# VH-VL binders against Protein ULTRAPETALA 1 (ULT1): the designs that were tried, part 14

Target 1, 237 residues: Protein ULTRAPETALA 1 (ULT1), of Arabidopsis thaliana (Mouse-ear cress) (q8gza8)
Amino acid sequence: MANNEGEMQCGSMLFKQEELQEMSGVNVGGDYVEVMCGCTSHRYGDAVARLRVFPTGDLEITCECTPGCDEDKLTPAAFEKHSGRETARKWKNNVWVIIGGEKVPLSKTVLLKYYNESSKKCSRSNRSQGAKVCHRDEFVGCNDCGKERRFRLRSRDECRLHHNAMGDPNWKCSDFPYDKITCEEEEERGSRKVYRGCTRSPSCKGCTSCVCFGCELCRFSECTCQTCVDFTSNVKA

## First folded at step 15 (VH-VL)

Design y6 (from x4 with light chain H33Y)
Fold by ESMFold2, last read:
Structure y6 (fold): chain C 237 residues (1-237), chain A 121 residues (1-121), chain B 106 residues (1-106)
Amino acid sequence: as target 1 above (237 residues)
Amino acid sequence: QVQLVQSGGGLVQPGGSLRLSCAASGFTFSDYAMYWVRQVPGKGLEWVSSISWSGGSTYYADSVKGRFAISRVNAKNTMYLQMNSLRAEDTAVYYCAKEYERDSNEAFDIWGQGTLVTVSS
Amino acid sequence: QPVLTQPLSVSVALGQTARITCGGNNIGDYNVYWYQQKPGQAPVLVIYRDSNRPSGIPERFSGSNSGNTATLTISRAQAGDEADYYCQVWDVSTVVFGTGTKLTVL
């Protein structure tokens, strides 16, 4: 099941005023709260950025970090890495905000409230399907009608079904593996296409920000397609 | 061959000043953050200060902030700790240390030999 | 800043397994590092990021970190393992060491 948080919240209702008191750089947007954040590397100094918190549990950081950073939007994990803490992988404790003039890690703030709620929903989804990781949903278009059908990527078998469907240029609605459907069935709701059953935050363990470029769950060593061959070669390096 | 050789130290009166030096060899000094860690004789380790690769960023433990100043001269492969307004509690063996290459400044792999600073009347 | 509490001393019989703990609230959410310091010497890194060994550290040194406790384990203890041991974490922008443990090999 896809989460439905995006249509229920506006920025002014995400946090009580008291919860944001003395926090630096607070800006309340239409559907987010933004604060100043940072991450410290003794090698390179402090990286400073802006963190946006969404009711969906998504966390977006616009990086003002070291010279040469050209990414406009980062996950907290990517921000930690780009700040020079490449091997730490502990962004909840290493990304900080300023409260009352002091650096406070995200893990000790209210700012993770929606991320934590989203992570619990993702874990429940994984539990119900027996998968350890939560990939975003993906969509495959029918060759006959052009309608898109939703594939869940919660297990290796489900990832294989999606991989095979993407490799079939003649894939049709009737090839859908989860239920009997035809081209007459209604297409998935637009909100499911946007949220894809997961958040944009790193709550999707095993994949980055619900955009999977490849992992052991969704790439197959016995497959000869270029995508799997490239992944298998790179994983060994 | 990777070495940190310390100099300075000694006996100083309370309120006095002292400068410690740490000379590096066997690695590219300007690639790394550098650190001072102290140890009261018979006691544990305490981080004191750190400095970024260029010297542009410095960090201090609360116990020394405002009294100690870390610096480096990359052309000389040398780091310094200027210690002012010294107190009896600053008595310790001071180590300089290099960040561990496999970990971006969370640990230290090369330490100097240590130098004793004694602050007493 | 977390307080990393270690026992003051631990004793182990020659050839037996020693376990040195490092206690801190939610220390499992941190990367933990361990140092060995022999008398008159500078510390030596023996475990990094909870459970990894630097080159040159014997395989009988191992580490774990979960919940509120990180543990350094030394199997088949040798006389040369007698030393002080410190845990260490990174906290936001500072370095925090544990209180230290003296390991005595009997």
Scores: ipSAE 0.675, ipTM 0.862, lowest interface PAE 1.2, mean pLDDT 81
Fold by ESMFold2, look of step 18:
Structure y6 (fold): chain C 237 residues (1-237), chain A 121 residues (1-121), chain B 106 residues (1-106)
Amino acid sequence: as target 1 above (237 residues)
Amino acid sequence: QVQLVQSGGGLVQPGGSLRLSCAASGFTFSDYAMYWVRQVPGKGLEWVSSISWSGGSTYYADSVKGRFAISRVNAKNTMYLQMNSLRAEDTAVYYCAKEYERDSNEAFDIWGQGTLVTVSS
Amino acid sequence: QPVLTQPLSVSVALGQTARITCGGNNIGDYNVYWYQQKPGQAPVLVIYRDSNRPSGIPERFSGSNSGNTATLTISRAQAGDEADYYCQVWDVSTVVFGTGTKLTVL
């Protein structure tokens, strides 16, 4: 009886032994390789954690940091923020592992191999099939300073974040959900505001601000704001 | 209003010790990492040491590791640099600095006035 | 530690544009900071995270960072811009400054 072994499922097959030599905290699991990792904030000290690398390209971090840190599974970007490096946004260079007793950033290790391969695959998919079907980015203006901030509308949760921001008459730069910023952060230049995703289509019933196939992603039937009420009414008419 | 006032510099012989002080005012001192940066007269800037908000974590440049000790007393709004086993190449103006609030301690926005340390026989 | 190489000096005519470079291997993968230091004074932060200005820094100061070079640009140079300028990056758990550039306004 043959096993259906079309895909690699064993952690021991992800990297050669030589590629992991001298790394601290290596643990080879059933479908991942795990290593000790960390991120440094001079304000809070080193945050220490365990990084799991999956053949899918997923990267998962479980923090072992100070009291008040519950067990969570974090992306490397979220771990960078968790460590106190909230505005840096350079996790490939700021998250480190220990090799031969020295801190080495992830970008200089083999550990990003599957992540990088997954990223290339996503880019090719966007070029050939998916690039124009993504929901378009939108911008929300700060009511204090007037600066506009870019929102991704790729999932229902992200669409809800944008929807709520548009409905908040007191929305400020400090309410930005993707990074902690203030009104001091410079706005994207007007001539360089580039939308990613589908253009609006007049063929979409009840929606002028999202991709046609995803109009319901950015409207919420349980919401009482005028935009959602109007969409619900227009779709039914 | 926000300022860092330094003291404790001077002339010392090689192998000697000095302690530098940096007194803070106008901000909540215990919220921030603090830093020492030095500059040989007529030369460039060199980061020396950093200390976390509580003093629980310290960081040092390789050139001073094992010889310098950074500390802070939050109740006094004061940071210190204990410099031991001083060498001629430690001669510099020493600045204390506060982390830049918006950049999660990648940069420094408030600097002290500087204090000269001269190591010479 | 990475070496951030800057030209020793740059001269600019009054009212013209000065460009001060900071060279480092793959410096575009780092956040770059710029400081201005006048004689006898402590440094002043003029650019943070490549291209952002702190409050109180004139708009004629700008920055860019790509590939192996970060650049501080000072448009409409004034006599008061004459100073030493340093770039700086964060490297894993340490802070690294550039070699420094003396800007002379002619």
Scores: ipSAE 0.650, ipTM 0.852, lowest interface PAE 1.3, mean pLDDT 80
Fold by ESMFold2, last read:
Structure y6 (fold): chain C 237 residues (1-237), chain A 121 residues (1-121), chain B 106 residues (1-106)
Amino acid sequence: as target 1 above (237 residues)
Amino acid sequence: QVQLVQSGGGLVQPGGSLRLSCAASGFTFSDYAMYWVRQVPGKGLEWVSSISWSGGSTYYADSVKGRFAISRVNAKNTMYLQMNSLRAEDTAVYYCAKEYERDSNEAFDIWGQGTLVTVSS
Amino acid sequence: QPVLTQPLSVSVALGQTARITCGGNNIGDYNVYWYQQKPGQAPVLVIYRDSNRPSGIPERFSGSNSGNTATLTISRAQAGDEADYYCQVWDVSTVVFGTGTKLTVL
């Protein structure tokens, strides 16, 4: 049967005309719908940007608020932080679009349709295990024996432990920070190496909870959180 | 040491004007958003207005939009609320407040002592 | 703006646990803040972002937020806890306070 799973969709088929009625800044692209969006900080004022909605559930925001910055495409969560709401972590209610001249949060719009469908599939998969959005676990390989050891990336301290390990080309099992082990300790079986927490994709809320420290070695390739973006931009200068 | 001291309240007739002042000390005033919150005697709290660190952005509750104007002079560590076209329902104790530094724009940690505004013939 | 509904009053016996609720449609999707206001005084922040205590707030104050209800819990209630309590959220570009609850310590 035909494969139409988001690979062949045209932007004009994503929403009915009525669903976008009175929405400011609507542009229909090849495989997305784009609208004007923003986020309000009483400290800094309104940040205004462009939101792109994809049939895959991906959401991309481009903001022009920092001249000379080499940053690009933000997740809604990263945009919320970038706008000055550093600790809120409620982007569905804090990022807004303009409908009929009024600010309307994304959670009250049709624009989250594809994101919610993607998130429901993930949540239904994790229902029995208690769904919690957090940064995924990562693995570091031993230079001596090749065995991989699991690192949790749930806090700033844990992210720093992983960053230090990834930055050490001579890292060994004896350097493992969570337990005193040697290369003699058995490695987790491949089936037990199931990653816990978010994916690195834009559908992962854990990108707003990851703690990245300023170098390309610790930057996850798909992470778009402002902390990672700032570190990457700064270390390349 | 950290303090917000208010002044400028009083009795005014409907349609009149008042200007409230809020003088800050003990913190870097220009780092923070500032707020006005009012409380009708015997009633709950109502956010009235806020102003960005520089004064470049202002926000108002629908009930006061177009009648009240918030401003600040960072060199004097002072915020103001100009209240025009006053109505009986504007009678309240007015508090100024500083945003909570850990949760910017979402909460308030330092409040002034409150200033009573009475709108009555 | 959302309406944050609180009970008009709550009573608690000295030394017992008081629970003050803040009801709102999907309030679990918001960060909830709690303020204590004693007669003739300005409000004091006692809980921020659902469940965190500012410096100087005793451990007997705690908070939770899920679904349609946020709850302020005061364990081992003391006479000094008698006050009005307000919940508060941020909504898009505005600040919204709850209707307020008078806590009486018996």
Scores: ipSAE 0.679, ipTM 0.867, lowest interface PAE 1.1, mean pLDDT 80
Fold by ESMFold2, fold request of step 21:
Structure y6 (fold): chain C 237 residues (1-237), chain A 121 residues (1-121), chain B 106 residues (1-106)
Amino acid sequence: as target 1 above (237 residues)
Amino acid sequence: QVQLVQSGGGLVQPGGSLRLSCAASGFTFSDYAMYWVRQVPGKGLEWVSSISWSGGSTYYADSVKGRFAISRVNAKNTMYLQMNSLRAEDTAVYYCAKEYERDSNEAFDIWGQGTLVTVSS
Amino acid sequence: QPVLTQPLSVSVALGQTARITCGGNNIGDYNVYWYQQKPGQAPVLVIYRDSNRPSGIPERFSGSNSGNTATLTISRAQAGDEADYYCQVWDVSTVVFGTGTKLTVL
């Protein structure tokens, strides 16, 4: 069976029918497969939720454990902690699904297939090279000429300059904040163009340095763009 | 001082019943899961049963499921193990234990003194 | 349910380093706990979450866990270290103890 895993919008192609046999709560969505899952605390009892598996390797858990919240998007690690296993940090073995009426840890199921593939790609990446651990340099393309200009993200102010440039659909070389330039200036040579900071993860979007290092440097609580809202919500969870 | 004091052991014939008690002092009993662990003399440790803070959830080893019932009365700071349909292989020292606060449900820091249950025909 | 296999006995000379192993398939994916039990006494927790010491446990007790083996290490062994030692893991919704090791200090 052939799959277009990069852009699949149909969850029915993520797993073969026999791979999900006897699993409880299977629901095939447009771009995910969802199953019943849980985590056990002898102190508080079983926490029960629904796990969504995406072709990107992302895993999302929704739980109704909090009386005032009908929908929380938790990572498996956050769900383990939420269930009362605050210090365990072993979610692959502690989060379970029901197969044939029995609790089976995620590590012994096919459900981690895409997560494992995503993790393998990350582990094969070259180590980030730099004199200090810092926010990744990023590039912004000119709307007129297509040339890319390097933004240094060493400070909150520099991160704001990059954030504003990425949000400007008409950004041009003349808008470059570090030097007065035009489209006439030559683009950095490809052989000398390097990224600083953490290696991009296949599962990360946007500014990967903030996610990889837990950095709040490039997020702005006053900004209403969806990227800042999503990051602020995710880093708090 | 944090303590678990056990009572209720003794000699019982196969098929008989016995109830073990574990009285807690020196900590907030209703905040913690509680456990029974047994040890056949000269042999290793075996987890038997556990009970959630409220008593609302109970868990059992397969070897005792359906025969043993764990319970607690938080107002009395006491946990119980009702053992029914006892078998010779249930002969052991039974310990009650409190979960280790820093590693919820994974380890035990305070143990009772142990009580011997002997099932002999 | 995993089987945690320990050597039946380990001997160590006074002042030397003892190592007690706990073997299990992929035990490195679990948090491992270690207990010391002296004759006629209840167990005492000596290592939690692979390598951490509870308050009151001397620094000469240490632990590690990777792959298929967890190890309790007791440096500068003393006569008072003579005891039975058990490893333990959490498995989904149950507690599993190792088979136990008798440590003798010569």
Scores: ipSAE 0.659, ipTM 0.863, lowest interface PAE 1.2, mean pLDDT 79

Design y6 (from x4 with light chain H33Y)
Fold by ESMFold2 at other seeds, look of step 20:
Structure y6 (fold): chain C 237 residues (1-237), chain A 121 residues (1-121), chain B 106 residues (1-106)
Amino acid sequence: as target 1 above (237 residues)
Amino acid sequence: QVQLVQSGGGLVQPGGSLRLSCAASGFTFSDYAMYWVRQVPGKGLEWVSSISWSGGSTYYADSVKGRFAISRVNAKNTMYLQMNSLRAEDTAVYYCAKEYERDSNEAFDIWGQGTLVTVSS
Amino acid sequence: QPVLTQPLSVSVALGQTARITCGGNNIGDYNVYWYQQKPGQAPVLVIYRDSNRPSGIPERFSGSNSGNTATLTISRAQAGDEADYYCQVWDVSTVVFGTGTKLTVL
């Protein structure tokens, strides 16, 4: 109910009760809403799973056959492929939920609300439109002490500071750009960490089921790291 | 070489039943989803039903749900469409079709010759 | 289910380029398939996944899909191209065909 961490949102606040009405398998967690979902292949039949929707815009799908296994945490696109749709990359229209006994694609549900908000580009003037930036805060771990420090990703310059820190294997608390701190400073409270990027790995290193993409704000065409090269190549098609 | 040969069409009274057959040859039948698509004479194509490789999953257009039943016997390389409670609007040429493997069962590359079903009193 | 609207007929002179459209809200978000059907025959797949040709389909057949319109293009039209043409998409767990277009080669 009460939230002393300031930024934490309870799962029951993500959607109105009537927005979830008649959906099958609704389960409200601490910071997510979960529903039954599926994807259909006429060759293999329906694949059924659990979709979790987060206020950050993240979407996670887990197969019911191995619940809680990190290897089975899938993006919607990976779930679509897992379901036997090897050539399709149209998950918004192919992944469905059950509403009133009918299969309804995610694109026609409120469940993409936070995903859609997080994917919008910043307007040229956020002040005049009251728009919010598309990026949330991220964390970088100190090589010496393991403490994680919070980076704001509100501007291209701030995104560059975070990008450079993520690429530095020797990054330390003393390299923190917003304040001069040391390893003696208290780590950010766990409630502020809930909105980081891809689950368990912001850069998707070591995560076989996570698909992480950037945007023009957080990827740099002049950078030679593989993440920026891949994004720049993919955006240009 | 690769072909689908259909049988079982004909004239039937409203409310009657008919079973269509589709016999496959020249490919491994049990690897593929199979489909029924119909066409009212002089009109366009309408998907009717589909069945998974094993027969474990079946799918139907809303217009035929509860009245039609698709099935397959992989040992005989044959798919069937049982049509019950037939109506005048079910009058059409019925095609069976095989999924196109190079796409995620959204397309059909091999079609049967078609068989006419006429529902008339 | 969604309606894929095609013109009832299209005419093209021999050797010219024919374009057959398939209209649907946000059809550019779908993979579009095209079939050719000659009188008294079963349909033949001519384009899959918007713009790809199955083996045996000549290069003069091409496809595109963006926004609200998918287009089948037949360059250097031949008399043998005279047929009905249907677009098709996948919608969640069902298959949807367009309304069909008769192409007449003059």
Scores: ipSAE 0.542, ipTM 0.822, lowest interface PAE 1.9, mean pLDDT 79
Fold by ESMFold2, last read:
Structure y6 (fold): chain C 237 residues (1-237), chain A 121 residues (1-121), chain B 106 residues (1-106)
Amino acid sequence: as target 1 above (237 residues)
Amino acid sequence: QVQLVQSGGGLVQPGGSLRLSCAASGFTFSDYAMYWVRQVPGKGLEWVSSISWSGGSTYYADSVKGRFAISRVNAKNTMYLQMNSLRAEDTAVYYCAKEYERDSNEAFDIWGQGTLVTVSS
Amino acid sequence: QPVLTQPLSVSVALGQTARITCGGNNIGDYNVYWYQQKPGQAPVLVIYRDSNRPSGIPERFSGSNSGNTATLTISRAQAGDEADYYCQVWDVSTVVFGTGTKLTVL
């Protein structure tokens, strides 16, 4: 069932057995590998959790003591902060796993293999667009005529324009920020609306791909909408 | 007014024991991790041991693990280092230190005056 | 644990710029802290998290950290800057100090 030439379908193919040897808490799932992990604070002691590594490059950490997310999933950076390391911002060296009874930072393990590959693919795409984070195009519907207009989400300013439009219940075609249009303008054909301006890379996260996590490009600390408030409180905690 | 005052130290024979004390004043002692750092005269700094705010977690350098025991009594604003099975290479000035106020695992912003421990036969 | 190697000694003329290096494999992936220690005294923190100054440290003290080298820079060196200097990192559950550098102001 393993896909030698394509996408990985099984956690057992993510890493060689030798690469996981002596790691504590290894659990090979259907599409992930899970290990015990932790982060050390000399003030508060060790925080212990479980790290899941996905072929997409996603990293998810679950901790018994994290009441801040309904799905109980943290990024490694959020776990570092949750563990009492608010200002360190060095999770690759501060989050550890147990190998042969010893704490080993993630940066010295094979566990970052897919994360690093995914980050480089995303960086290549973002470099061509001038931004680090890749967002797909989105559509906003006119309150008067129901026609949808395409918003590009390539920069923080463009993301703000979309965010504001989504928050305006009376948004109209005449409010479109990229051009002077009215409801009389032809709507983009439905066949073209399926093209959202980003690759189908698994690492291309949109603002709507994870309720508990977003990014600084698409969330605004001064905004009072539920999504921004939730993101801001999660990031600052 | 923020101060760490050390006591203990002195001359001991190899294999002997000694207890160092570090009394804190001018800050809320129970909010912070505390540290022991030593320095062989004329040489560099070496971290020895750390203790969490409550005393629930302790950390040791490999060179002293199993021989030294760090403790604290928050009601007395005092940290201790019990040093057992002392060796000649444990001869050093021992400093206690407080972690930086803002975040865990940062710097050491307040240091004691230092206490000399000499292990010699 | 990383070994943080510093030059044993650095000399600087009065009023000139001194640079003290702290070498370690991928030290740029760590937060680096710097301490000044004068004879017979306890160390004093001069730089935290690579490049930040605590209150009371003159702006002529600065720091940088990238790749395999962290650097403490002291511009307009004064006689009072003559001291030993140590870098320091946190490695998992341990604290690692550099080997130390004696700065001599000529």
Scores: ipSAE 0.574, ipTM 0.841, lowest interface PAE 1.7, mean pLDDT 81

